# Ledger of designs, part 3: VHH binders against DNA-(apurinic or apyrimidinic site) endonuclease (APE1L)

Target 1, 364 residues: DNA-(apurinic or apyrimidinic site) endonuclease (APE1L), of Arabidopsis thaliana (Mouse-ear cress) (q5xf07)
Amino acid sequence: MKRFFKPIEKENSPAAKKPCLSPEKRDGDGDGVEEEKNQNEPSKFMTWNANSFLLRVKNDWSQFSKFVSDFDPDVIAIQEVRMPAAGGKGKPKNHEELSDDTKVLREEKQILTRALSSPPFGNYGVWWSLADSKYAGTALLVKKCFKPRKVYFNLDKLASKHEPDGRVILAEFETFRLLNTYSPNNGWKDEENAFQRRRKWDKRIVEFLNKTSDKPLIWCGDLNVSHEEIDVSHPEFFATAKLNGYVPPNKEDCGQPGFTPSERGRFGATIKEGRLVDAYRYLHKEQEMESGFSWSGNPIGKYRGKRMRIDYFLVSEQLKDRIVSCKMHGRGIELEGFHGSDHCPVTLELSKPSSEMEQNQVSN

## First folded at step 4 (VHH; framework vhh_7d4b_2)

Design s5 (from a2 with V104I)
Fold by ESMFold2-Fast, scan of step 4:
Structure s5 (fold): chain B 364 residues (1-364), chain A 121 residues (1-121)
Amino acid sequence: as target 1 above (364 residues)
Amino acid sequence: QVQLVESGGGVVQPGRSLRLSCAASGFTFSSYYMGWYRQAPGKQRELVASIDYSGGSTDYADSVKGRFTISRDNSKNTMYLQMNSLKPEDTAVYYCAREGYDYIWGSYDYWGQGTQVTVSS
């Protein structure tokens, strides 16, 4: 009985946090203090594949809200929103707005809107990038005091374009970019062009990285690939996985989707070409069996206890010395900390630039 | 395109039986593991039964072992859940689930509103 296992307040409750207020809402003596923009940047980030955000709101919201309150992220990146884009009679679809085209969709939109208006979420601006149906989709929540300069919904930075299926949100801050992606899964064979879709996606990511090297990048999300053997719980199982005994013609395409040599090789090349650092692996050189994986197979069936790291924070080399922590919040085989998803939240914390780093040096 | 439609729910007294059906369309049914999830109000979604491609291998949550039987008919693109000796704690919405192309193998997805099962004492 959870009522007897949960106190009214958590034993290790975080200290009272002051709300992140926009400059015009701040109370102060005189006309207020000027902010240094290069120090008013997000430093705490979270990414989570919700596997239907609506279902998490309906069924898991209390646990997730508590997690968000405790961690207090500046930015929350969500994958698999799985809500359709707005469309009206005689109007083009708006992939940034939740559909209200049917009675059911209006009710579902209201459920999400009410949840995101409640604490702690009311302090965040919300951006949606949505598919035409209840499939894929991403969202980005950013504290109102850290409002990005511009948000794009495509890799080409075109104001009028959305990536198919709402797989991309790119936020421009003064000193860095944040990219939230839901990468397409490779699939088991080239049915429905799955292999080709993933190869084209990987190529477009490389093109994006080559075009946008003018600023540091934080790239997060469900990248649907485990880079190295250390990133899966059972390397032999994942390398030799087959669908109904089917063996792809090319050996580089053999294995579990997300762990084929082809996918792993392209991912390694992308990290190298983009001059990116895998924040989790930078801090955690050894495999962590309880907390080293972001995805877990179902607690019953063939994939019980089979686990993968496929959700990442990849940061530009210029940011690596600011990495304070990168953690996966799910534990064990029974999906503790997954909040109803088969993915757990992954978090990144960066140190602040300039005087605070100098103070930290002096305090040692 | 992919569609799963659940049916067969209802209101029954404890100790009685129900048979749920899931009609699948828009994909090669015989190529996927299938399963049944349930969700009671205020509780997390629970996978109660899974079945392999051919129906030769099945697995069950401890709470339903010996009472529920999952089966499939690949010629009809249909999956079933036979629920015997029903208990009040079996009261939930039951969802048909598929492992699919867009998800990592071993994760389940479902596309329907589910079917309500109520076991009244």
Scores: ipSAE 0.000, ipTM 0.331, lowest interface PAE 13.5, mean pLDDT 81

Design s6 (from a2 with R98A)
Fold by ESMFold2-Fast, scan of step 4:
Structure s6 (fold): chain B 364 residues (1-364), chain A 121 residues (1-121)
Amino acid sequence: as target 1 above (364 residues)
Amino acid sequence: QVQLVESGGGVVQPGRSLRLSCAASGFTFSSYYMGWYRQAPGKQRELVASIDYSGGSTDYADSVKGRFTISRDNSKNTMYLQMNSLKPEDTAVYYCAAEGYDYVWGSYDYWGQGTQVTVSS
């Protein structure tokens, strides 16, 4: 009795958005109640380097809003916000608050506030981690029903210390931690101490991972490194890249920032020492030329068609069996799906945790 | 200061032709890749065509291959887009762009203000 014009189940059609599940639960110790509480943890994550979040709101917000509505993430991690921290005459900067110190900054803050108050964003709590100027900075958006227990703005969990460039947001949930980072770029020459700054950053990450093994971690963001040859579209191009013919003194520092032997080696060591799984590569063993890269070079010029995977979801081995999907949403070489940035959104979906997994995390 | 100024846009019937010009100043034009982008209402900006330093290498979006031709005159610091066999789907604001570069990693370009092309029947 099948009909040729019967519509197939529309898995991708916009379903009416169900309200986020409340974290509020009645006192009860039944397995179903504990399982339902575990199911109230975030399971859908997005990370995106916006390359000036204000410019994305001004020029690309309609497309990005549609993407967020379609994917319906529980958590959105943003890098390269590029907005200054609030501060008045003679007062220390508040790195968690957008500046309104000038008329222009007040107008820009209003543009961002209005955008983040509109659907679908109005259902998210927003945390900012900002530099003193229009440089770097990160943001974290979390659905209000999944409010984290605590949020920190440095790898060191000291209440009085904020990461100076706003490169870190660490959110504590009941059963896991979410780390959003914007790693400093290695640079082309160590005349600016760029190599040294990156090495110090990488060391701080390793120290953080060693001190915080008491809970599973989801680490996302722009990590400014492509781990292996499969993570770049043109390995020879990136391995032999030079700025104006300059060759660094150490062979290990030669090549494109983000694809030097030194950076790649330290990244591999960090993943191994942290007992982390690269979620995208765990699911995608082979290079995907259409959709396997998170960064794409300017469509005009020598970087046309040159692409890198430098935005990641790295998850603790304990979460490996929960990985359902991890996707780069940009396509091809024309920045389709990049929403005006040179980085595309990257998403992670985890299956809902079992009561057994929560018991193991509580006992460990 | 880098300046890019587009001209040649307008309203035209389907099947007709337009030639866009981009006049560049404030940088060494012959040292930059150049390109044309377009943006239609409700759509993302897309690269239409690009051209290397000398004009010896060009690239085109699949939707315009065989119809559009990009060229440049380095002696006049000017880039052109010859648009033949125009379709209603070519209706967009067309932007001239020059290859941008930051010190560490190329993440920006120089843009003109755009010129409107409307193909109407």
Scores: ipSAE 0.011, ipTM 0.478, lowest interface PAE 9.0, mean pLDDT 83

Design s8 (from a2 with Y101W)
Fold by ESMFold2-Fast, scan of step 4:
Structure s8 (fold): chain B 364 residues (1-364), chain A 121 residues (1-121)
Amino acid sequence: as target 1 above (364 residues)
Amino acid sequence: QVQLVESGGGVVQPGRSLRLSCAASGFTFSSYYMGWYRQAPGKQRELVASIDYSGGSTDYADSVKGRFTISRDNSKNTMYLQMNSLKPEDTAVYYCAREGWDYVWGSYDYWGQGTQVTVSS
């Protein structure tokens, strides 16, 4: 069941929902159409690590489509798309386009294209940021009426290349920025430079947050870290976890990837430096064992019933008073509400600006 | 490039047996836990069996325990699922999966394309 807050301002503007159409698809005359679209900003957001988006489309699409139809998000951020980027022989990879380089990839691209053309997804514009192989990758779906002003695929907006593995989509709207990230997992050992890769990523995030901007940020995605003990179901289990008995040389690197003292400390510093509010924890001060986690271990094996909150909405302090709702949609040990993934959808609802003067100017 | 290719699916009558194979390439197969998932129409995806890197430790979902046997041959980079006493409820697409990192972390980072198993009278 969904619960809604009904502020007085919402009742002052009751209207039947009009189709969400891009400006180029609207047949009409009269002034103010572009004004109304630009001032009607997204307010409902969803983030989900799909753990192979193709597999979700093949096997879980009906259930996920129902969830999307029921929630009616304005923006859907996806992590772990796991589809390769397009590339022709003798040409560089286009990390914004699904590969059709082989017969199998052409068929898989068609499966995704058909799914995203079906209700409710046909009303969304789609942006891809893809790896070179079936690894990582992110996507952003935005209702056509809320088309962002600019979309970037790197934490440094001046960079000519996508962030490695397609881990970043940054969308700029008229009044705010939305950052969708799939953070690299820390790993158990500094083999393949895993610890260094995560430390470098965290530093680049801080550098991004410290860049001057006149617009507040909504940062969402799989951040691959549980901040505090309240964000894991079994703190001692996660704090003492080892890969086959291996103990890293530095005590701060010990424990479950995503819950090491080093990762937790850097994440806390990042939130503080960025002047960010963790939307879920802002509303939910106590641990909720049934619904307080975004990732769950497999129902069989060592990680049964072990859960983590590693998927977030972090919002600039300017937006905190607009936070109406933030929910983890997964329940229990058997992955109810996960729609085939080991991560559940996480949603955020923001209130619209409450000024009657501003609303009257938009409605005229 | 990591690839997992399932084979051995088909249509069988209740009470019969079927053996699925998963051919793995593009990674050091012997360093990873592996598993079999299945998805029936209108149902959630379910992990049915998992196996450690050596084949010495296995786990099963309660729904298949005593009927299915997971095994692996690291010399051939192949994993198997022997399915005995098949029931109509076993009808699903079966997916081979590689677990993330070489320890039981509970997450799987690559899947194959799946093979259809239909148990019908």
Scores: ipSAE 0.000, ipTM 0.219, lowest interface PAE 19.1, mean pLDDT 82

Design s9 (from a2 with Y103F)
Fold by ESMFold2-Fast, scan of step 4:
Structure s9 (fold): chain B 364 residues (1-364), chain A 121 residues (1-121)
Amino acid sequence: as target 1 above (364 residues)
Amino acid sequence: QVQLVESGGGVVQPGRSLRLSCAASGFTFSSYYMGWYRQAPGKQRELVASIDYSGGSTDYADSVKGRFTISRDNSKNTMYLQMNSLKPEDTAVYYCAREGYDFVWGSYDYWGQGTQVTVSS
């Protein structure tokens, strides 16, 4: 008959989970005079558009914390933080620090600080990339033992200027780069130069990919585009969508922002130019109506039952054979697994290199 | 920047009424579907009512049908939720939200900060 007990999973048991400590903590107070290379690299990644991170902390934190504890990611990339950057009136903004300019913002900063100091989050280093107001913004959480060598807040690594909307965090590890982006939406009309802004953003991404091909890349985040028909629940609905009956002059710009022929074509070109693999689609060749989408419309309203995959892990070709898992964690049309957001978490797991020689090999 | 500011929440007895308001700015209000969400302690956020760009079409969660009425005034960039026959299970923070895509700034939904509604004796 059936087996009466489950074997103990040594590697996944709670007793087997140890705090991840930075190399500096392992070596003591840093009386060592040599920089040590971190031989351990992140292999478990999560990306999530939180649709106001503060609201998730206030209202959904127990459920999200459980999810993070269960998955145990090495890196967490967040989009739509929607908190303002620090700085007083008439002073330059510090886009890496949460504002405390008002009593309300000080209290909100304290709420976030307490949440991120609590298990499991206290074991992560946190980087913020913030806009001037409660708009856009990204965050990156990395386990302290996997501390990146350098973190940048713009696609141009030589730029001293922060990306103004906080849409970019680029982390440099020894053997790869991780890029977290919150792509601007294309919009319905070019009245606010939205089409031009998105085209300029896409061009900047391609330029970045061409300049940074010396090392493998993991690019994640809300990329605000569904690549192919398989990436939307209702292709006809999205292809024919209009804002109040408005039809753009160019057919390539018609349809739902994120699913226009123009955006889809540029995205395909970017993947090809960057020699990138869409990790989810590499493993999941067929559309999955329950679990194949990262964004879902509200149960009541214009987009009820309509869903899109717009959150990605794109990895350099040399990493494709290490892809173990890539999953959308939301299910169905009732927003189960979305943790209060209209986006669900998306995760990537890579296998670890089999030997030190393979990890550190110099290749021609 | 997109801003949504809720008002009108409070503490009321069962069977009473409240009217919530949402003042919107930073986008073309008349071009978007709008909605009201609520979140009770320990529960997922749920959409309770939505309204089309003109106010001509509305939808409601089954739990509030016949009791709540959503409306909008595009000339004032304001959305309302009239809540009648309030029950203890309506106790929640109520959020104003813009449905669909932000065509200016690249966010799909904008949310207000919320207003607390407490229904108790």
Scores: ipSAE 0.000, ipTM 0.342, lowest interface PAE 12.6, mean pLDDT 82

